# Designs tried in a protein design chat: VHH binders against Ferredoxin-fold anticodon-binding domain-containing protein 1 (FDXACB1). Part 20

Target 1, 94 residues: Ferredoxin-fold anticodon-binding domain-containing protein 1 (FDXACB1), of Homo sapiens (Human) (q9brp7r531to624)
Amino acid sequence: LYPPCYVHDVSFWIDQKKGFDELEFHTVARAVSQDTIISIQFLSRFQHPKTQQVSLCYRLTYQTCDKALTQQQVASMQSQFRKEIQQHLYVIPR
Below, E stands for the ipSAE of ESMFold2; O stands for the ipSAE of OpenDDE; V2 stands for 0.75 times the mean of E and O plus 0.25 times the DockQ between their complexes.

## First folded at step 19 (VHH; framework vhh_6fv0_2)

Design bb6 (from z4 with E106T; at its last look DockQ between E and O 0.93; V2 from the best seeds 0.88)
Fold by ESMFold2, look of step 19:
Structure bb6 (fold): chain B 94 residues (1-94), chain A 129 residues (1-129)
Amino acid sequence: as target 1 above (94 residues)
Amino acid sequence: QVQLQESGGGLVQPGGSLRLSCAASGFTFSSYAMYWVRQAPEKGLEWVSTINKGGSTIYYADSVKGRFTVSRDNAKNTLYLQMNSLKPEDAAQYYCARDIYTYTYTGSVRTATWSYQYRGQGTQVTVSS
């Protein structure tokens, strides 16, 4: 029997002058999820042709063998994560 | 060459306090997020706390929020965990761990995974009853 696996994407605009700290992004994702994220995938970079703003897209995979994890818990973690990255990483979620 | 040495464990009564320390060497301590993890007998590693490289961003497992406080002194290459209001459920071997990532690539997709492999020998916390 395998524990459930939940996959959610996050996209956001970055501040190119301040830069994007991917290691800090990983740190926040792991911690906000209570260490239930098992992988983080960088999916894409998009530069808006009109504004030249850059967005990044990542995929977070939630799964744990030791605790029951529900869709509602994951949705709450994902919502909190979007708030935390805006606060700590100079990004604007999409 | 990563070296981590935990200390400050011991035997306390429920409701008691302990302060753990972690001395780091063999890497640039101030460049890494640091973690406290713990392991009770016959169980896997359980994440306890995270502190980012500058010390400004701090997170706790829900089971320890309000009772534990993590801090770091980058000038002394030392990580701390203040544990208050200890419960029997907190009894475990406590480890400090350094940030480490493994990357794999499938086309343009880059997948990050991690582990707590860079940790010390641990320090035992026992809560008597």
Scores: ipSAE 0.819, ipTM 0.903, lowest interface PAE 0.5, mean pLDDT 91
Fold by OpenDDE, look of step 19:
Structure bb6 (fold): chain B 94 residues (1-94), chain A 129 residues (1-129)
Amino acid sequence: as target 1 above (94 residues)
Amino acid sequence: QVQLQESGGGLVQPGGSLRLSCAASGFTFSSYAMYWVRQAPEKGLEWVSTINKGGSTIYYADSVKGRFTVSRDNAKNTLYLQMNSLKPEDAAQYYCARDIYTYTYTGSVRTATWSYQYRGQGTQVTVSS
């Protein structure tokens, strides 16, 4: 048996003028999750055909081996993460 | 090559304070987020704190929040950890670390993983009455 794995996707619009710092995105994700995220997947890039705005979609995988991790804890971390990336990376969640 | 060297550890009583330093070389320090991690006997590496490249974004493990303060001086290529109100459970070998990423691809999906492989020899913190 192995510890439970929780997967959450996050999609957001980026500011093309300011750019998107993916490493900063990773840094915030890992820290907000209290180092329980074990991988981050870049799933897709979408450009709106009319507005030309760009959105990105990532998949975050949460898993620990040394302590219990519940769905509720992960949901809380995910919620906080969405708030943090808006403040620090100036993205808009979809 | 990446070089990190921790210092400032020692023996303190519960409630005491220590200030750790980390000297970095072999890479552009100001371009990387930096981390403090620790390892107690019979335990794995535990994340302690993260500070982004510019120092504007800081996070702490719940276990040290309100007691530890991370900072950096990019001009001096140095990372710091001020540890106040130390507890016996804080006793560990403390390391400063830099990210090393591994990327794998499956179709159009890119998966990023990482480790704290880039770290120094550590500095020992002991908390005992």
Scores: ipSAE 0.905, ipTM 0.952, lowest interface PAE 0.3, mean pLDDT 96
ESMFold2 (binder alone), look of step 19: mean pLDDT 80; pTM 0.768

## First folded at step 20 (VHH; framework vhh_6fv0_2)

Design cc1 (from bb2 with K53R; at its last look DockQ between E and O 0.94; V2 from the best seeds 0.88)
Fold by ESMFold2, look of step 20:
Structure cc1 (fold): chain B 94 residues (1-94), chain A 129 residues (1-129)
Amino acid sequence: as target 1 above (94 residues)
Amino acid sequence: QVQLQESGGGLVQPGGSLRLSCAASGFTFSSYAMYWVRQAPEKGLEWVSTINRGGSITYYADSVKGRFTVSRDNAKNTLYLQMNSLKPEDAAQYYCARDIYTYTYEGSVRTATWSYQYRGQGTQVTVSS
């Protein structure tokens, strides 16, 4: 028997003047997920050709062996994570 | 020469309180998020709490929320865990841990993983009457 694995992407516009703190992003992701995220992937950077705004896209992989995760629980964690990064990292989720 | 030393464990009755300390040396303490994790006999490590570098953001496992408080004093290179309303389920070896990230690359995709391998020897918390 194998624990379920859930993969969700998050993308957001950054404040280039304040900068983006990737280590803090990792810290928040791990904690909001109750330590169920096992990896975080940086997927891409996009700079809008007209506005020069920069967005980043990350992939979060959720998995744990010590209790079952449901897709609804993970969706709730992902939703809360988007709110937390907006508050703490000054990003605008897409 | 990263060193972490936990202290403050002991035997308490259910409903009691303990305050754990973690003394850090050999690295710039204020540059790292810090974690409390615990391990009961014959179980894996369980995440308990996280505090960011500046101490302004704290997080807790659902099982301890409202009962435990994490804090840090960056001037003293010390991490704390105040544990109130202790339950038998809280009995464990408690460790403080520092972040360590491993990065692997597949083209332009960068994958971060981590572990709790940078931790001290732990301090035992026992809850019994």
Scores: ipSAE 0.830, ipTM 0.915, lowest interface PAE 0.5, mean pLDDT 91
Fold by OpenDDE, look of step 20:
Structure cc1 (fold): chain B 94 residues (1-94), chain A 129 residues (1-129)
Amino acid sequence: as target 1 above (94 residues)
Amino acid sequence: QVQLQESGGGLVQPGGSLRLSCAASGFTFSSYAMYWVRQAPEKGLEWVSTINRGGSITYYADSVKGRFTVSRDNAKNTLYLQMNSLKPEDAAQYYCARDIYTYTYEGSVRTATWSYQYRGQGTQVTVSS
């Protein structure tokens, strides 16, 4: 049996003055997901033509083989993740 | 080479406490998030806790929240896990682990995956009345 896979994208504005720590981002993502994220994809970087602000987009893939994982659980983890990255990485979700 | 050595395990009664330590060498300890994972008999590797490079951010598996505390001393290259209110289901071989990242590329998309392959021999925690 192939375990279900859930995919969620996250986009956020970064503070170019503070910088963006991608490894920290990964650390938070993996931990908030209770170690159910199996991959993180960097999808794109966008710079606003007028404001020059930079946003990043990542794709998080959730999957487990040893415990049940539902769409609702993943959605909850995704929501928490958005909160955590704002707090710890000073990003602003889009 | 990356070296991790766990210690502090033992036999305790339910409700007891243990403090695990992990001595790290062979890499810049402060440059990596560190993890505690555990493996009970006939079960897979289970994530227990994460602490970021600086130690300011900590996360725990739901099963250990409120009971376990992870910390680190980067000056001593040491990771700790304070385990309180231990339960029989906490019995396992506990490992200190560091990530190994793998990056793959498809066009402009970069995919990161990881494993806990960098880990020590572990320390046994047994919880029994």
Scores: ipSAE 0.892, ipTM 0.949, lowest interface PAE 0.3, mean pLDDT 95
ESMFold2 (binder alone), look of step 20: mean pLDDT 80; pTM 0.786

Design cc2 (from bb2 with K53R I100V; at its last read DockQ between E and O 0.95; V2 from the best seeds 0.89)
Fold by ESMFold2, fold request of step 22:
Structure cc2 (fold): chain B 94 residues (1-94), chain A 129 residues (1-129)
Amino acid sequence: as target 1 above (94 residues)
Amino acid sequence: QVQLQESGGGLVQPGGSLRLSCAASGFTFSSYAMYWVRQAPEKGLEWVSTINRGGSITYYADSVKGRFTVSRDNAKNTLYLQMNSLKPEDAAQYYCARDVYTYTYEGSVRTATWSYQYRGQGTQVTVSS
């Protein structure tokens, strides 16, 4: 049988002075998902032409064979993840 | 080269406590997030806890939250897991693990995947009547 796969994107403005720590981003994503994320994709970088602010876009893929994973659980994890990266990585979610 | 050695396991009564240690060598310990994972007989690996490189951010599986505490001493290259209020369901072989990422590219898209392949031989925790 084929367990369900849930895909969600996250975009955020980075603090260019503090920099962006991608390894810490991975650490937070994996942990907040209770280890149910199986891949993290960097999709794009955008620099706003007026403000020069930089945003990054990542894709998180949630899937597990070992426990039930529902769309509502994933939505809750995604919501918490957005809060955690703001707190720990100094980013502003879009 | 990466070497991890878990210790501190044993037999305890329900409600008891154990403190696991993980001695690390062969890599710059302070540069990596560290993990505790566990494996019960006939089961796959289960994530237990994560601690970031500086030790300021910790996370726990829902099943152990409030009972387990992860910490690290970067000067001693050692990771710890304090386990309190142990339950029969906590019985498992416990491993410390360092992350490892594999990157693949398709055009400008970069995909990260990982495993717990860098782990020690584990230490057994048994919770018995």
Scores: ipSAE 0.841, ipTM 0.924, lowest interface PAE 0.4, mean pLDDT 92
Fold by OpenDDE, fold request of step 22:
Structure cc2 (fold): chain B 94 residues (1-94), chain A 129 residues (1-129)
Amino acid sequence: as target 1 above (94 residues)
Amino acid sequence: QVQLQESGGGLVQPGGSLRLSCAASGFTFSSYAMYWVRQAPEKGLEWVSTINRGGSITYYADSVKGRFTVSRDNAKNTLYLQMNSLKPEDAAQYYCARDVYTYTYEGSVRTATWSYQYRGQGTQVTVSS
């Protein structure tokens, strides 16, 4: 049996004055997701031509073989993750 | 070389408490998030808790939330796990772990994966009446 794989993208604006700690981002992502994320992909960086604000896009892949993982659970984790990164990393989800 | 040494395990009754410690050396402790993981007999490695580099952010597995508390003293290169209200299902070999990242690239896409390959010999926690 092959466990299902769920993929979610997240995009957010960063505060260049405060900086963005990618490892911290990973730490939060992995932990909020109860260690069900198996990979994190950096997809793209975008800088707004007018405002000069920078946004980043990441792809989180969820998969676990030791317990059942549903789409709803992953969605919940993703939602929680968006909240956590706002709180801890001072980013603004797009 | 990276070294982690766990201590503080033992035998306790259900509802009891233990405090685990982990002494770290061979790397800049304060530069890494640290983890507690555990492995029960015939089970795989299970994530227990994460604490970020500075110790300001902590996370826990659902199974231990409200009962376990992770902390760190970066000045002492030490990680802690306070375990309260222990249950039989908490019995396991507990490891302090540091992750290792692997990055792969495909065009402009960078993929990060990781493992908890740095961990000590562990400390045994047994919960039995």
Scores: ipSAE 0.919, ipTM 0.959, lowest interface PAE 0.3, mean pLDDT 96
ESMFold2, look of step 20: ipSAE 0.837; ipTM 0.918
ESMFold2 (binder alone), look of step 20: mean pLDDT 79; pTM 0.772
OpenDDE, look of step 20: ipSAE 0.894; ipTM 0.950
ESMFold2, look of step 21: ipSAE 0.837; ipTM 0.918
ESMFold2 (binder alone), look of step 21: mean pLDDT 78; pTM 0.759
OpenDDE, look of step 21: ipSAE 0.896; ipTM 0.951
ESMFold2, fold request of step 22: ipSAE 0.832, 0.836; ipTM 0.920, 0.922
ESMFold2 (binder alone), fold request of step 22: mean pLDDT 80, 79, 79; pTM 0.780, 0.771, 0.765
OpenDDE, fold request of step 22: ipSAE 0.918, 0.918; ipTM 0.958, 0.958
ESMFold2, last read: ipSAE 0.826, 0.834, 0.833; ipTM 0.916, 0.920, 0.920
ESMFold2 (binder alone), last read: mean pLDDT 79, 79, 79; pTM 0.776, 0.772, 0.772
OpenDDE, last read: ipSAE 0.918, 0.918, 0.919; ipTM 0.958, 0.958, 0.958

Design cc3 (from bb2 with E106T; at its last read DockQ between E and O 0.93; V2 from the best seeds 0.89)
Fold by ESMFold2, fold request of step 22:
Structure cc3 (fold): chain B 94 residues (1-94), chain A 129 residues (1-129)
Amino acid sequence: as target 1 above (94 residues)
Amino acid sequence: QVQLQESGGGLVQPGGSLRLSCAASGFTFSSYAMYWVRQAPEKGLEWVSTINKGGSITYYADSVKGRFTVSRDNAKNTLYLQMNSLKPEDAAQYYCARDIYTYTYTGSVRTATWSYQYRGQGTQVTVSS
């Protein structure tokens, strides 16, 4: 039994004054996904040449044997996750 | 050495309540998010609840939302789970857990994976009429 695997990227501008707490980011991602994320990849850091703002890009891989996941359910989780990190981690999703 | 000790399990009728406790030692408790997970016979671990390091952000599995409340007292290094309106399907061995992350590096990409390996012996919750 090899359940479906869904991969979605998230990128966001960080608040350099407040800082970015990567472990808290992991915590929120895992929980909002109902524990269906199996890995989180840091892909890149970008500094905007004009504004000097920093953005980060992560890749989330969703997969679980314990319950059926659909693309629509994962899309909903991804949407909620973007709201949660904006609220709790003071980032601005791109 | 990370040490976690769950307590407060027992036998309760459907609709009853229990409060689980988890005593933590061997690490800086206030620096870590904490988790409740459970395991019924012949099943894998099921995530139940998460609380962030400061205690201000909590999350619940859909199956327990509205009935369970996670909290922590960082001064006492203790995690709690208040379980109300218990159902037969909540019967399980309950564990508190701290994360451990493993990082794999491939070029510029860093992959994080984790487990619930840092957990105690668990405490049994039984729900029967």
Scores: ipSAE 0.838, ipTM 0.923, lowest interface PAE 0.5, mean pLDDT 92
Fold by OpenDDE, fold request of step 22:
Structure cc3 (fold): chain B 94 residues (1-94), chain A 129 residues (1-129)
Amino acid sequence: as target 1 above (94 residues)
Amino acid sequence: QVQLQESGGGLVQPGGSLRLSCAASGFTFSSYAMYWVRQAPEKGLEWVSTINKGGSITYYADSVKGRFTVSRDNAKNTLYLQMNSLKPEDAAQYYCARDIYTYTYTGSVRTATWSYQYRGQGTQVTVSS
């Protein structure tokens, strides 16, 4: 049996003046999630037709082999991740 | 060629301290997040700590939070791990690591995966009374 896999999407507005460091985003995602993320997918880029603001959407996949991982744990990590990216990457979750 | 060389390991009693160092070369050290990982006998590779390229952001495994401190000196191309209040469970071969990314594409979706393939020979940490 394979360990359970959990998937969460995250969308956020970026500050085009400050830029967006995707590798930093990955670094935070992986670390906040205690190294349980096995892949990060870039799903889409959206530019608001009126405001011209840009948002990005990523999919994070969580899976571990050495310890149990529950939906609640993943949800908690996802919540913390949303806080961390606001703090460190100056993005605004959608 | 990416090279990482760990040092500072040794034998300590429970509650003791060690400071690990990692000398990096062959790449622009300051452009990469760096990692500490460890492997105990009969166990898989375990993430210990992450520090971003600038050193302003640090993260730790729950098992070492409050006891370990990661830092870096980009001018010296050196990564550090201060380990305090060591426990027997901390005994392992400790590696300094840099990640390598792999990207795959399916339509407009880009999938990123990674590994800690860039790492040194490691330094042994033993904790025993």
Scores: ipSAE 0.921, ipTM 0.960, lowest interface PAE 0.3, mean pLDDT 96
ESMFold2, look of step 20: ipSAE 0.831; ipTM 0.915
ESMFold2 (binder alone), look of step 20: mean pLDDT 81; pTM 0.780
OpenDDE, look of step 20: ipSAE 0.904; ipTM 0.954
ESMFold2, look of step 21: ipSAE 0.835; ipTM 0.915
ESMFold2 (binder alone), look of step 21: mean pLDDT 80; pTM 0.773
OpenDDE, look of step 21: ipSAE 0.897; ipTM 0.952
ESMFold2, fold request of step 22: ipSAE 0.831, 0.837; ipTM 0.921, 0.918
ESMFold2 (binder alone), fold request of step 22: mean pLDDT 79, 79, 80; pTM 0.762, 0.764, 0.774
OpenDDE, fold request of step 22: ipSAE 0.921, 0.921; ipTM 0.960, 0.961
ESMFold2, last read: ipSAE 0.835, 0.836, 0.824; ipTM 0.920, 0.923, 0.917
ESMFold2 (binder alone), last read: mean pLDDT 80, 79, 79; pTM 0.777, 0.764, 0.766
OpenDDE, last read: ipSAE 0.920, 0.921, 0.921; ipTM 0.960, 0.961, 0.961

Design cc4 (from bb2 with K53R E106T; at its last look DockQ between E and O 0.94; V2 from the best seeds 0.88)
Fold by OpenDDE, look of step 20:
Structure cc4 (fold): chain B 94 residues (1-94), chain A 129 residues (1-129)
Amino acid sequence: as target 1 above (94 residues)
Amino acid sequence: QVQLQESGGGLVQPGGSLRLSCAASGFTFSSYAMYWVRQAPEKGLEWVSTINRGGSITYYADSVKGRFTVSRDNAKNTLYLQMNSLKPEDAAQYYCARDIYTYTYTGSVRTATWSYQYRGQGTQVTVSS
């Protein structure tokens, strides 16, 4: 039996003055997901042509073999993750 | 060579407390998030807690929230896990772990995966009346 896989993208504006710590981002993502994220993909970098603000887009893949994982649980984790990265990484979700 | 050595495990009664320590060497300790993971008999490796490089951010498995506290002393290259209100289901071999990242590329997409293969021999925690 192949466990279900859930994929969610997250995009956010970074503070170019403060910088973006990708490893910290990974750490938060993995922890908030209760270690159910199995991969993180960096999809794209976007710079706004007028404001010059920079946005990053990542894809998080959730999957676990040892416990049930539902769409609702993943959605909750994703929501919490968005809060955590704002607090700790000073990013603004898009 | 990455070295991690756990200590502090033992036998306690339910409701008891233990404090685990992990001595790290062979890498720049302060440059890495650190983890506690555990493995009970006939079960897979279970994530317990994460602490970021600076120690300002901590996370816990739902099963241990409110009972366990992770901390680190980067000056001493040491990771800690204070375990209070221990339950029988907390019994396991506890490991201090550091990430190993693997990056793969498909076009412009970079995929990161990881493992807990950097870990010590573990320390046994037993909870029994």
Scores: ipSAE 0.894, ipTM 0.950, lowest interface PAE 0.3, mean pLDDT 95
Fold by ESMFold2, look of step 20:
Structure cc4 (fold): chain B 94 residues (1-94), chain A 129 residues (1-129)
Amino acid sequence: as target 1 above (94 residues)
Amino acid sequence: QVQLQESGGGLVQPGGSLRLSCAASGFTFSSYAMYWVRQAPEKGLEWVSTINRGGSITYYADSVKGRFTVSRDNAKNTLYLQMNSLKPEDAAQYYCARDIYTYTYTGSVRTATWSYQYRGQGTQVTVSS
């Protein structure tokens, strides 16, 4: 059937010295969402013209036909995900 | 070729404990995050736990948080799941899994999807009095 689908973008500045580990990013996203994310899309790369800092933007799609998801639950998962990537992947949410 | 072999399942009373092991070969174990998933009769696969490649970051399904502990020994290519305070709803075939990502493109947008297809034959956990 057609359970609700929630789409949220996340963007962040990366630490060019430490690098960005996309596989670890996927791992964290899937886990903090309780395995309810069904796809992760890389949308864009932006380099700030003055600072040369690099920002990445990803889109997370939450959906499950086996569980009831609410907007509040997804918002909480998204908030926790931003904290986890800052702590583990050396990124600064944008 | 990726090979995974689960062991340590069995019959336990409610409130009991089991320790599952997963022996890995055919890939560089320390380079991959690893997963525990389970399947009860007539149900789909349910995610249980994740551990990152170094073992320093662990995650759990809400239904098992505080009762299960995932760990890994990269020198022995082995993944573990310590299960305490087992409940009847924990009864299932337990699999260790390594993921595989599929990437597709629409214009410049790259979409990642995945599966748990790299898993062993599983080990059965039964919880009954």
Scores: ipSAE 0.831, ipTM 0.915, lowest interface PAE 0.5, mean pLDDT 91
ESMFold2 (binder alone), look of step 20: mean pLDDT 80; pTM 0.779

Design cc5 (from bb2 with I57R; at its last fold request DockQ between E and O 0.93; V2 from the best seeds 0.88)
Fold by OpenDDE, fold request of step 22:
Structure cc5 (fold): chain B 94 residues (1-94), chain A 129 residues (1-129)
Amino acid sequence: as target 1 above (94 residues)
Amino acid sequence: QVQLQESGGGLVQPGGSLRLSCAASGFTFSSYAMYWVRQAPEKGLEWVSTINKGGSRTYYADSVKGRFTVSRDNAKNTLYLQMNSLKPEDAAQYYCARDIYTYTYEGSVRTATWSYQYRGQGTQVTVSS
């Protein structure tokens, strides 16, 4: 009877010249996911030792109690999310 | 203090239109994404729409997609929701909302959660023939 919880990690390279707006990232994540995300965790920051490029890793947790939420739905949301952040935030998934 | 005041609700027939407005004060409006949420009797708070701080991105619940349009005027500290093709199931108290974040830390992991605590008194939308 406890609503299922789905967790997905996302990692991407950021453009240090353009900067990364984390709140904007959150806004996109939440909205694209139809407000089913209940938390966003910043897991790690990685800087490539050779290229000096920076990547970030976040964990998105999906859960809702008022309607059915399936793994397939979450996967779809994640796919849309990945597209949106590439276009809007200029990040590159890794 | 954060203040939000919704207006524009009313009674309309199915297929009708309404335009909601929200006057914001007490914070830097242009620095925040804004939200529309609604609550029908005996139901929980339902997300309706999100618009990012700059207004360049808009998002909608599947239930209202293609019918509702969110917009904002940062110069006037005002949020709007154009509701077209209204359905009886759209009837609810509509709120303009700003989120508030809470951060917790466990080692190097930072967890962000949020709520729509900042919202006005709402404006009632009724859809009936």
Scores: ipSAE 0.921, ipTM 0.959, lowest interface PAE 0.3, mean pLDDT 96
Fold by ESMFold2, look of step 20:
Structure cc5 (fold): chain B 94 residues (1-94), chain A 129 residues (1-129)
Amino acid sequence: as target 1 above (94 residues)
Amino acid sequence: QVQLQESGGGLVQPGGSLRLSCAASGFTFSSYAMYWVRQAPEKGLEWVSTINKGGSRTYYADSVKGRFTVSRDNAKNTLYLQMNSLKPEDAAQYYCARDIYTYTYEGSVRTATWSYQYRGQGTQVTVSS
């Protein structure tokens, strides 16, 4: 048997002029989650046919053996993470 | 070849302070986020702190917030950890680590995982009872 896993997706429009720094995205995700994220999956890239804006979608998997991790704690971490990437990586949640 | 060397550990009284240093070589230090992790006996590695490549953002495990400060000097290829108000539960072997990602693919889905395998030999922090 395995500790519970919690899975949350995040998608956002990127600022093509500033670019998207995926390594910083990983750094923020790992830190905000108190190192409880065990994998980050890039799921898709979408370019809007009319506006040409680009969005990305990622999946974050939370799991820890060391402490009790609840769905409510994970939801709070996910919410904080979305706010931090908007501020630091110049993305707009979709 | 990535090389990291920690120093500055020792024996302190509860409430005391230590400053750890990490000398980096064999890679472009300023291009990587850096980490402090620690390991107590019979326990796995525990994340302590992260600093982004430019040094402008720092993050801490809840157990050390307000007591520890991470910093870096990219001109000297050195990472630091200032540890104040040390507690017995802070006793551990402390490592600095560089991030390393492994990517696997299933169709168009790319999965990133990572490890702390790029770390030094560590420096021991002991807090007397």
Scores: ipSAE 0.823, ipTM 0.910, lowest interface PAE 0.5, mean pLDDT 91
ESMFold2 (binder alone), look of step 20: mean pLDDT 81; pTM 0.789
OpenDDE, look of step 20: ipSAE 0.902; ipTM 0.952
ESMFold2, look of step 21: ipSAE 0.818; ipTM 0.907
ESMFold2 (binder alone), look of step 21: mean pLDDT 81; pTM 0.793
OpenDDE, look of step 21: ipSAE 0.907; ipTM 0.954
ESMFold2, fold request of step 22: ipSAE 0.804, 0.798, 0.800; ipTM 0.903, 0.897, 0.903
ESMFold2 (binder alone), fold request of step 22: mean pLDDT 78, 80, 79; pTM 0.765, 0.780, 0.775
OpenDDE, fold request of step 22: ipSAE 0.920, 0.921; ipTM 0.959, 0.959

